# Ledger of designs, part 20: VH-VL binders against GTPase-activating protein rrc-1 (rrc-1)

Target 1, 194 residues: GTPase-activating protein rrc-1 (rrc-1), of Caenorhabditis elegans (q20498r280to473)
Amino acid sequence: LELTDLYMRTGKKVPVIVEKCCASIEDQGIVTGIYRQCGIQSNIQRLRAKFDSGAEPDLHEFGQRDIYSVSSLLKQYFRQLPNPLFTYQAYPKLIEAFEKEDSLSEKVESLRFSLETMPEAHYRTAKFLMEHLTRLCKSKSLTDMTSKNLAIVWSPNLFRPPPTLNGADTHLLSGLNVHTAICDFFIENSESLF
Key: E = the ipSAE of ESMFold2; O = the ipSAE of OpenDDE; V2 = 0.75 times the mean of E and O plus 0.25 times the DockQ between their complexes.

## First folded at step 14 (VH-VL; framework fv_refanezumab)

Design k36 (from k32 with heavy chain L104M; at its last fold request DockQ between E and O 0.35; V2 from the best seeds 0.63)
Fold by OpenDDE, look of step 14:
Structure k36 (fold): chain C 194 residues (1-194), chain A 121 residues (1-121), chain B 112 residues (1-112)
Amino acid sequence: as target 1 above (194 residues)
Amino acid sequence: QVQLVQSGSELKKPGASVKVSCKASGYTFTDYYMNWVRQAPGQGLEWMGEIDTNTGEPTYADDFTGRFVFSLDTSVSTAYLQISSLKAEDTAVYYCARDDFYDMGYYFDYWGQGTLVTVSS
Amino acid sequence: DIVMTQSPDSLAVSLGERATINCKSSQSVLYESNNKNYLAWYQQKPGQPPKLLIYWASTRESGVPDRFSGSGSGTDFTLTISSLQAEDVAVYYCQQYYNWPTFGQGTKLEIK
C-alpha cells in the first residue's frame, strides 16, 4: 500500500507501524548492530500481519525478546513500499541537489526544498525516520552504529532509481554510493533539513 | 487439559467444498495461534498457514492461497478450514495445531486428531 | 523457503540399541541474537497426529522420555534415541521455524 493511500485511509501522516517500531527500538534497541543484525523471518511476518490487519502488537514485550526482528520489520516495510520513501518523483531532484551544491548551507537549502516537494505522507514519514536515526546515532558508543553505518543499511530500503532512469549507473561519493551519501547527510543534518 | 478436536472424515466430489472444524479446549483460545497442516496419504507434513485467534487474521503459505480459507468462531473456541473447488490432489489428512506463541517458537505443541478429506469422482 | 532434509529415509534398529536420525537445513536456523536454533522434532505413529518431542533443537517437551535427545546447531541436527523401545516405532520429522514452518520428509524408524 502506498504511503499516500495509507494516509488517506487512516489520517495518519506517519504509519503506525513506523511509529511503534521506532519507539520500540529507541527503548529496547540500543544494542550492538541495531538495524544491521537481521531478525528472523517468521517473527517479522507475524508482526507484519498484525499491523496489516490494523492491530497494534505489543512491541515492548516483543522487543524484550527479539528487537532485531522489530528493526528488520521496519526496514522491510520501507523496502516494500510501491513508491520509495524518497519518491521516484523527488529522486532526481535530490540527487541533483546533493551533487550540485558545494557549500553546506546551499546543499541543505536545496535538499530541503526538494524534500518539501514530496507528498505529505512521504515527507512526514521521512522526517520521522531521519529524526529517529539521528537519535540512535547519539548512542553509537553502545550500538556501534554511526550515521554512516546506518546510512549503509537504510539507503537501499529508502532509495530506488525511477523506472525511467536506469539504475545501472552507480554514483560514488567518498567511497559511498550516492544513495548512502545522501542518507548519511540526511541523518547528520536532519534538524536543518526537515 | 489442552485438547484440539476436529470434525469427522469427509468424502467429496471434485469441485465441491469442505469445511473442517477444530475445537479447542483446556486453554485460552485467543492466546495461541492456530495452524493448519496437510498430510497427503503416505506423504510428509506440509504447513498450510496460521490464523491469529485474537484478530482473525489468516496467513497462508504460498501453495495454499485462493481456495483455502481460515476462519474462527471464538465464541466456541473453534477454528475452521474451508477448501473450495476441491481437487483430487486435496485428498489428505488435515491437522489443526496450536502454536506456542508465548515461547516465541513456531513449533506445535498440541495437535488435533486430524480430518481425512477424500476427493473422488 | 528453508528446505529440510532428513537422513536416512528409513532406519531399522534393534531393541535397546541407539537410533540416530539426522536433519539438515538448507540454511542456518540459528538465531545469533539469542543463540537459539529454531528446530523441532516430532514423532508420528500410524493413524495419529504428530507429537512434539524436541524444540529449540535440544529442549525436550514435557512428558517425553529421557532416552530422546536433540543436538546440533546451525544446519545440522540430530535426534537420538539412546535405547530403542518397542513404542518408539514411528515416523520422525524435523521442522524449522526460523522462517515459516517447513518439515523434513520424515524418517521411518522400525525395529530390526
Scores: ipSAE 0.883, ipTM 0.949, lowest interface PAE 0.5, mean pLDDT 95
Fold by ESMFold2, look of step 14:
Structure k36 (fold): chain C 194 residues (1-194), chain A 121 residues (1-121), chain B 112 residues (1-112)
Amino acid sequence: as target 1 above (194 residues)
Amino acid sequence: QVQLVQSGSELKKPGASVKVSCKASGYTFTDYYMNWVRQAPGQGLEWMGEIDTNTGEPTYADDFTGRFVFSLDTSVSTAYLQISSLKAEDTAVYYCARDDFYDMGYYFDYWGQGTLVTVSS
Amino acid sequence: DIVMTQSPDSLAVSLGERATINCKSSQSVLYESNNKNYLAWYQQKPGQPPKLLIYWASTRESGVPDRFSGSGSGTDFTLTISSLQAEDVAVYYCQQYYNWPTFGQGTKLEIK
């Protein structure tokens, strides 16, 4: 289900699964390798099915015993969005703005402009997630997860080149390993960008 | 007292269908997953899959994605296993077994008594 | 799939003596999130369904006699019956639940 369709059905700008998983991870997930270590696939599937049915499992109780499945579920949720969090439509503008050799302030302004073109549900969910990851970076001494480490494991779940992009443009953007770099930049600068 | 009571043994011809029931009592039926486990004659145990008794959503093990259907009637706290197009190799005892979602595992604290399904010409 | 292999396939033990059953998994069932081994043991007496004895590798289920104990970690696990009684004649199965569940092939325990 598209984020905008979910927003229209529920009235919530940020999906319940995203809110609940982020809260659980901030509460119980300050552990070594959060988001890097994989959870248990059978647990992930059970959790996903409950959220898809409209149930809200008690993630506090669940996370006491298996927090890595909660973090894996959240990454899977974003990876499976039909339109990625940083939409196909905004993708070329975001990459262009990030790669241009600008001052920091000019880069932030260009990226802000491009981010604000996204649908409300995408913008609000991106803000929520990036702020979550920024807060999590404050615990890197406990988790061993720097902003760069988080960007490595998160970027494949957040950015996809549009399927219809010209092959040269798509190849150049992918071949530059830019997704990790822009994701790291978003995590480090979320307060300025959103 | 937790109890899972299954329907009686069945003798069927190849190509027929069978529906095994598993009636739960002594606990809140919708708080636990219901699992189905097969044991062919003289052989070990094989997990067939599960059904979430709260949502009705089934999950099947890879070998059981075709002719096997899990269903519920929550008004009578009963889970069902239906097997269509029966083959001789379906001859087995079929067990229902429950597990607790929040225990984060597929270990089964209570089992039904089993239902022998025999498929012969 | 995680393959569970038991040994021996069968054993005969005198009343009052110790019985030992081994179980090996094809990959570790120890999970770092909770530091638990996702391993269970079941007893299946003739003509009966399986009965849960042990979970988390070493935790006895309620009502299981203390002569039953489980040990081991990672890939290698053991069920021990410290003093065999006549009612312990059964097939014993180990089962992992680290992922979708799989069972060992069973170990038949008989009285010598």
Scores: ipSAE 0.625, ipTM 0.835, lowest interface PAE 1.6, mean pLDDT 90
ESMFold2 (binder alone), look of step 14: mean pLDDT 93; pTM 0.948
ESMFold2, fold request of step 15: ipSAE 0.594, 0.537, 0.526; ipTM 0.829, 0.811, 0.803
ESMFold2 (binder alone), fold request of step 15: mean pLDDT 92, 92, 93; pTM 0.946, 0.945, 0.947
OpenDDE, fold request of step 15: ipSAE 0.858, 0.853, 0.845; ipTM 0.943, 0.922, 0.918

Design k37 (from k32 with light chain N99D; at its last look DockQ between E and O 0.68; V2 from the best seeds 0.00; counts 0 for: pae E 2.9 > 2)
Fold by OpenDDE, look of step 14:
Structure k37 (fold): chain C 194 residues (1-194), chain A 121 residues (1-121), chain B 112 residues (1-112)
Amino acid sequence: as target 1 above (194 residues)
Amino acid sequence: QVQLVQSGSELKKPGASVKVSCKASGYTFTDYYMNWVRQAPGQGLEWMGEIDTNTGEPTYADDFTGRFVFSLDTSVSTAYLQISSLKAEDTAVYYCARDDFYDLGYYFDYWGQGTLVTVSS
Amino acid sequence: DIVMTQSPDSLAVSLGERATINCKSSQSVLYESNNKNYLAWYQQKPGQPPKLLIYWASTRESGVPDRFSGSGSGTDFTLTISSLQAEDVAVYYCQQYYDWPTFGQGTKLEIK
């Protein structure tokens, strides 16, 4: 289901599954390798089915037992969006903004503008997720997950080249692909960008 | 005492439909997922899928999509398996089995006695 | 799908002797985060449904005799009956639930 459609159905700008997973992870997921360590598929699917049915499983109780499946569920949710969190429409603008601007201030301004062109549901969800990841970075001493590490894990789930654009060309910046670099930038500058 | 009691054997023709029931007793029906497992004659066990007894949301294994429908009647603590457009290869014993989602494990601690569905022309 | 392979397909053991059934998974069913193996063993007698014997690879279900034990980790698991009894004649199945449940093909245990 599209984020925009979900928003229209529920009136929630941020999906409940995203809010609940992020809250659970902030509470119980300050552990080594959060978002990098994979959960188990059986648990992930069971949780997903509950959310899809409109139920809200008790992730506090669940997280005490298997927080990595919660984090994997969250990643999977974004990966499976028909239109990525950072939309196909915004994608070229984001890439251009990131590559064109030399100064930090100009880059932030350009990216901010591009992000604001996204549908409300995508923008709000992106803001929510980036702020969540930024908060997690504050606990990097416990999780070993820096903004860069989080970006490496998350960028494939958040960015996809538009179907009209051949994704065969890999853009690299400073040893990272452009998606990872942008995601890292979003995490490090979330307060200024959103 | 926990019990899962299934409906009796069925003899159907190809193309017909069958609905198997599984009535639970001795525990809170909504505290456990209900699963369906198929066993063809002389063959092993195949997990068909599960149904959330709280929400009624079914999850089907890949090989059991389309013609197979899980449903509930929570008022009588009963789960149902409906098979439409029956084929000869659907001939099997079908089991309902519960699992405890609180334990976060898909192991089945209680089983129905099984329902033989025979599809023959 | 995780494929479960049991060995042997059939086994004949004398009364009072040890019976050993092996089960291999195509990938690890060990979850490192909780150090649990998502594996169960079942006993099925003719005309009866499967009966849970072991879960979490080594935890014995309530009411299951002590002679039944499960061991192993990762991809290799073993069900052991320390002293075979006449009532133990059955087909035994391993089952993983790391992913959607899949069963081994079964091992038929008979008395020699």
Scores: ipSAE 0.870, ipTM 0.939, lowest interface PAE 0.5, mean pLDDT 95
Fold by ESMFold2, look of step 14:
Structure k37 (fold): chain C 194 residues (1-194), chain A 121 residues (1-121), chain B 112 residues (1-112)
Amino acid sequence: as target 1 above (194 residues)
Amino acid sequence: QVQLVQSGSELKKPGASVKVSCKASGYTFTDYYMNWVRQAPGQGLEWMGEIDTNTGEPTYADDFTGRFVFSLDTSVSTAYLQISSLKAEDTAVYYCARDDFYDLGYYFDYWGQGTLVTVSS
Amino acid sequence: DIVMTQSPDSLAVSLGERATINCKSSQSVLYESNNKNYLAWYQQKPGQPPKLLIYWASTRESGVPDRFSGSGSGTDFTLTISSLQAEDVAVYYCQQYYDWPTFGQGTKLEIK
């Protein structure tokens, strides 16, 4: 399900699954390798099915036993969005703004304008997620997850370039490098960008 | 007292269908997953899949997609296993077994008594 | 799938003696986030359903006699019956639940 459609159905700009998983991670997920270590597939699937059915499982109880499945579920949710969080439509503008601007202030300003072109549900959810990751970085001494480490594991779930008729494999590899860099930048600068 | 009571043994011909019931009592039916486990004569245990008794959503092990259908009637706290197009290799004892979602482990603390399904010409 | 292999397939032990059943998994069932081994043991007597004995590799289920104990970690696990009694004649199964559940092939325990 597309984020804008979910917003229209529920009236919530940030999906319940995103809100609850982020809260659970901040409460119980200050642990080594959060978002890097994988959860248990069967637990992830059971938990996803409960959210998909409209149930609201008790993530405090669940997370006490398997927080890595909560973090894995959240990454999976974003990976499976039909239009990625930062959208196919905003993608070229975001890459251009990130690569072309030389000064920090100009880069922030240009990225901010491009982010504001996204649909409201995408913008609000991106703000929520980036601020969550920024807060999580404060605990890197306990988690071993720096902003760069978080960007490495998160960027594949957040960015998909539009399909190209004549794209090359080197473009795909280059896209992965820039996705990590821009994700890291978003985590480090979320307060000024959103 | 937690109890899972299954329907009686069945003798069927190849190509027929069978529906095994598992009636739960002594606990809140919708708080636990119901699992189905197969044991062919003289063989070990094989997990077939589960059904979420709260949502009705089934999950099947890879070898049990297609001819095997899990369902519920929550008004009588009963889970069902239906097997269509029966084959001789479906001859087995079929168990229901429960587990607690929040324990986050597929260890089965209570089992039904088992239902023998025999498929023979 | 995680393959569970038990040894031996069959075991005969004198009354009052120690019985030992081994179980190996094809990959680790230790989940380091909670430091638990996702491993259970069941007893199945003829004509009866399996009965849970041990979960989390070493935790006895309520009502299970103290002579039953589980040990091991990662990929190697052991069920021990410290003093065999006549009612312990059964087939014993290990089962992992680190992922979708799978069972060992079973170990038949008899009195010598």
Scores: ipSAE 0.440, ipTM 0.777, lowest interface PAE 2.9, mean pLDDT 90
ESMFold2 (binder alone), look of step 14: mean pLDDT 93; pTM 0.946

Design k38 (from k32 with heavy chain N54D; at its last look DockQ between E and O 0.70; V2 from the best seeds 0.00; counts 0 for: pae E 2.04 > 2)
Fold by OpenDDE, look of step 14:
Structure k38 (fold): chain C 194 residues (1-194), chain A 121 residues (1-121), chain B 112 residues (1-112)
Amino acid sequence: as target 1 above (194 residues)
Amino acid sequence: QVQLVQSGSELKKPGASVKVSCKASGYTFTDYYMNWVRQAPGQGLEWMGEIDTDTGEPTYADDFTGRFVFSLDTSVSTAYLQISSLKAEDTAVYYCARDDFYDLGYYFDYWGQGTLVTVSS
Amino acid sequence: DIVMTQSPDSLAVSLGERATINCKSSQSVLYESNNKNYLAWYQQKPGQPPKLLIYWASTRESGVPDRFSGSGSGTDFTLTISSLQAEDVAVYYCQQYYNWPTFGQGTKLEIK
């Protein structure tokens, strides 16, 4: 289901599954390798089915036992969006903004503008997720997950080249692909961008 | 005492439909997932899928999509398996089995007695 | 899908002797985060449904005799019957639930 459609159905700008997973992870997921360590598929699917049915499983109780399946569920949710969190429409603008601007201030301004062109549901969800990841970075001493590490894990789940643009061309910046670099930038500058 | 009681054996022709019931008793029906497992004659066990007894949401194994439908009647603590467009290869014993989500273990502690479905022309 | 392979396919053991059934998974069913193996063992007698014997690879289900034990980790697991009894004649199945459930092909245990 599209984020925009979900928003229209529920009136929630941020999906409940995203809010609940992020809250659970902030509470119980300050552990080594959060978002990098994979959960188990059976748990992930069962949790997903509950959320899809409109239920809200108790992730507090669940997270005490298997927080990595919660984090994997969250990643999977974004990966399976028909239109990525950072939309196909915004994608070229984001890439251009990131590559064109030399100064930090100009880059932030340009990216901010591009982000604001996204549908409300996508923008709000992106803001929510980036702020969540930024908060997690504050606990990098416990999780070993820097903004860069988080970006490496998350960028494939958040960015996809538009179908009209052949994804065969890999853009690299400083040893990272452009998606990872942008995601890292979003995490490090979330307060200024959103 | 926990019990899962299934409906009786069925003899069907190809193309027909069958609906197997599984009535639960001795526990809170909505606290446990209900699973369906198929066993062809002389063969092993195949997990078909599960249904959330609280929400009614079914999940089907890849090989059991389309013609297989899980449903519930929570008022009588009963789960159903419906198979449409029956084929000869659907001949098997079908089991309902419960598992506990809160234990985070997808093992089956209680089983129905099984329902033989024979598909023959 | 995780493929479960049991060995042997059939086993004949004398009364009072040890029976050993092996089960291998195509990938690890050990979840490192909780150090649990997502593996179960079942006993099925003719005309009956499977009966849960062991879960979490080594935890015995309530009511299961002490002679039944499960061991192993990762991809290799073993069901042991320390002293075979006449009522133990059955087909035994291993089952993983790390992913969606899959079963071994079964091992037929008979009395020698």
Scores: ipSAE 0.850, ipTM 0.922, lowest interface PAE 0.6, mean pLDDT 95
Fold by ESMFold2, look of step 14:
Structure k38 (fold): chain C 194 residues (1-194), chain A 121 residues (1-121), chain B 112 residues (1-112)
Amino acid sequence: as target 1 above (194 residues)
Amino acid sequence: QVQLVQSGSELKKPGASVKVSCKASGYTFTDYYMNWVRQAPGQGLEWMGEIDTDTGEPTYADDFTGRFVFSLDTSVSTAYLQISSLKAEDTAVYYCARDDFYDLGYYFDYWGQGTLVTVSS
Amino acid sequence: DIVMTQSPDSLAVSLGERATINCKSSQSVLYESNNKNYLAWYQQKPGQPPKLLIYWASTRESGVPDRFSGSGSGTDFTLTISSLQAEDVAVYYCQQYYNWPTFGQGTKLEIK
């Protein structure tokens, strides 16, 4: 389900799965390699199925035993969005603003403008997620996860270039490098961007 | 006392259908997944899949995605396995077995007594 | 799928002596994040359902006699019966739950 459609259906600006997983990770996930370490596929599938059915599993109890499946589920949720968190529409504008050789303050202003063009559900969810990752960076001495480390594991789940016309191939490895860089920038500068 | 009681043996002809029941008692039915395990005569154990007793959502092992249907009646704490278009190779003992979602493991602490389904002309 | 292979397929052991059953997985079932081996052992007597003996590779289920023990890690696991009793005649199965569950083919244990 598209984020905008979910928002219109539920009235909730941030999906419940995102809110619950972020809260669980801030509570129990200040552990080595959070978001880098992979969970167990069958646990992730069971957990996803409960959220998809409208159930709300006890993530405190679940996370006591397998917090890495909670963090893996959250990444999977974003990876599987039909329109990525940083939408196809906003993607060219965000990349252009980020790659332009500007001062820091000019870059922040340009990116902020482009972020504000996103639909409300995408903007609010992006704000929520980036603020979560920024807070998590405060615990890097305990997790070994810097903003760059988080950007490496998060960016593939947040950015997709628009499909090319007529099935032309793209060089995703170049796009992945810029995706990591812009994600790192968002984490480092979330207070000023959102 | 936790108990899983299955329906009695079935003798069926090829092409018929069968529905095996598994009635749970002694615990909160919707707190545990129900699993189905097949054992052909003289052979080992084969996990067929599970059903989430809270949501009713089944998951089938790859070999069991067609003629096999898991279902529930939570009002009587009962899980069901239905097999349609029975074939001779469906002759087996079928077990229900539970696992605790929050133990985060598919190890099965309680099993039903098994239901023999025999398919012959 | 994670393939579980037991050895031997059958064995006969004298009453009071030690029985050893091996189980090998096609990939590691050790979850290094929590340092647990996702491996269980079951006993199945003729005409009965399987009975859980061991989970997490080495933890005995409540009510299982102390003569049963599990050991091993990663891909190689062992069920040991330290002093075989007459009631231990059964088929024994290992089972992984690192992912969707799969069972070994079973090991038939008899008294010599």
Scores: ipSAE 0.583, ipTM 0.826, lowest interface PAE 2.0, mean pLDDT 90
ESMFold2 (binder alone), look of step 14: mean pLDDT 93; pTM 0.948

## First folded at step 15 (VH-VL; framework fv_refanezumab)

Design k39 (from k34 with heavy chain N54D L104M; at its last look DockQ between E and O 0.38; V2 from the best seeds 0.64)
Fold by ESMFold2, look of step 15:
Structure k39 (fold): chain C 194 residues (1-194), chain A 121 residues (1-121), chain B 112 residues (1-112)
Amino acid sequence: as target 1 above (194 residues)
Amino acid sequence: QVQLVQSGSELKKPGASVKVSCKASGYTFTDYYMNWVRQAPGQGLEWMGEIDTDTGEPNYADDFTGRFVFSLDTSVSTAYLQISSLKAEDTAVYYCARDDFYDMGYYFDYWGQGTLVTVSS
Amino acid sequence: DIVMTQSPDSLAVSLGERATINCKSSQSVLYESNNKNYLAWYQQKPGQPPKLLIYWASTRESGVPDRFSGSGSGTDFTLTISSLQAEDVAVYYCQQYYNWPTFGQGTKLEIK
């Protein structure tokens, strides 16, 4: 299910699964390697199925025993979106703005403009997630997760280049590096971007 | 006291169907997953899959994705296993077993007594 | 699927003596994030359903006698009965729950 369809169904700009997982991780997930350590697939699938059915599992109780499955679930949710969080449509403009602008203020302004073209559900969910990751960076002495470390594990779940039509993928290697770099920039500058 | 009480033995011909029941008591039925486990005569244990008693969503092991259907009647705290198009190799004891989702996974603290399904021509 | 292999297939032990049953998984069932081994042991007496003995590789279920103990980590696990009693005649199964569950083939324990 696309984010905009979920928003129209529920009236909520940020999916419940995103809100609940972020809250759980800020409560119980200030632990070594959060988002880097993988959860257990059978536990992740059970959690996912509960959220997909409209149930609201007790993530405080679950997280007491396996917070890494909660963080893995959240990454999986974004990875499986039909249109990525930062959308296929905004992707070229985001990459262009990030790579071509050398001035910090111009880069922020260009990225902000491109982010604001995204559908409301994508924009609000991106804001929510980036602010969550920004807050989490304040605990890097406990988690061993810097903004760069978070960007490394998060960017594959957030950015996907548009499918090419009758062309080669010229951004394979540079796309991976750029995705991490732009994600790191978003985490470090979320206040000014959103 | 927690109990899982299953329906009685069944003798069926190939091509028929069977529905095994598992009635739970002594705990909140919707707080636990219900699992089905098969044991062919003289053989070991084989996990068939699970059903979330809260949502009704089943999840089947790969070998059990066709003729096997899990269902519930929450009003009487009962889980069901239905097997259609029975084959001779379906002859086995079928167990229900519960696990505590919040106690992290698929170890089964309580089991039903088992239901022998015999399929012969 | 994680394949669980038990040894021996059958074992005869004199009353009061030690019985040892081994279980090996095809991949580690240790979840390094919480340092728990996702392994259980069951006892199945003739004509009865399985009964949980041990979970987390070494934690005894309530009501299980102290003579039963579990040990091991990663891929290699052991169930030990320190002083065999007549009522311990059963088939014993190991089972992993690191992922969707799979069982060992069973070990039949008899009195010599």
Scores: ipSAE 0.596, ipTM 0.831, lowest interface PAE 1.8, mean pLDDT 90
Fold by OpenDDE, look of step 15:
Structure k39 (fold): chain C 194 residues (1-194), chain A 121 residues (1-121), chain B 112 residues (1-112)
Amino acid sequence: as target 1 above (194 residues)
Amino acid sequence: QVQLVQSGSELKKPGASVKVSCKASGYTFTDYYMNWVRQAPGQGLEWMGEIDTDTGEPNYADDFTGRFVFSLDTSVSTAYLQISSLKAEDTAVYYCARDDFYDMGYYFDYWGQGTLVTVSS
Amino acid sequence: DIVMTQSPDSLAVSLGERATINCKSSQSVLYESNNKNYLAWYQQKPGQPPKLLIYWASTRESGVPDRFSGSGSGTDFTLTISSLQAEDVAVYYCQQYYNWPTFGQGTKLEIK
């Protein structure tokens, strides 16, 4: 289901699954390798099914048992969006803004404008997620997850080149780790960007 | 003592429907998931899916969607498997099996005795 | 889906001798977070439902004789019967539950 369609159907600017998972992770997921360590697929699938049915499973009890499945669920959710969190439409603008601007202030400004062109559901969810990851970075001494480490893990789940772009160009951009760099920048500058 | 008791053997024609019951006793019914496992004659075991006995929410394996429906009657601690539009290939023994929540694992510590469903013209 | 492959498909062992059944998973069923293998073994006798023997790869279910043992980790597992008894004639199945449950094809154990 498209993020925008979900918003229209539920009235929730941020999906419940995203809010619940992030809350659970902030509460119980301050552990080594959070978001890098894989969860158990059967648990992930069971939780996903409950959220998809409109249920709100208690992740507090679940998180005490298997927080890595919660983090994996969250990544999987974004990865499976038909239109990525950072939309196909915004993708070229984000890349251009990030590559062309030399000064930090100009880069922030350009990226901020590009982000604001996204549909409300995508913008709000992106803001929520980046703020969550920023908070998580404050506990890097406990998790060993820096902004860069989080960006490495998250960028593949949040960015996809538009289908209209040449596959060769996609590989070139991936080779430059531009997605990771942008994601890292978003995490480090979330307060200024959103 | 934990027991799962299933309904008796069924003989059906193609296109008919069948409903198999699994009555649980000796434990709190809503504390464990109930699973269904199929075994065709002379073949291995196939996990069909599970049902959350607390909420009634079912999860079906990919091969068991559409014609297969899991349901509950919690008042009598009973789980049901309904198969519609029966086919000859549905001929098998169907088992209910109990498992625990989440990371406690999907190993099945208690099984029903099985229900043979034969589909023949 | 994780595919479980047992070997051999059938074996005959003399009474009092050791029986060994192997099970391989197409993917690791070891969960690094808790260092547990999500692997179970079952015994099924004719006309009966499967009976749980081993879970977490090496933990015996209550009431299971000591001659039954499970070993292995990751993708390779083994069920061992140290001294085969007449009542051990059955089909044995391994099952993973790291993903949605899947079973091995079964191993028929007979007396030689």
Scores: ipSAE 0.851, ipTM 0.934, lowest interface PAE 0.5, mean pLDDT 94
ESMFold2 (binder alone), look of step 15: mean pLDDT 92; pTM 0.945

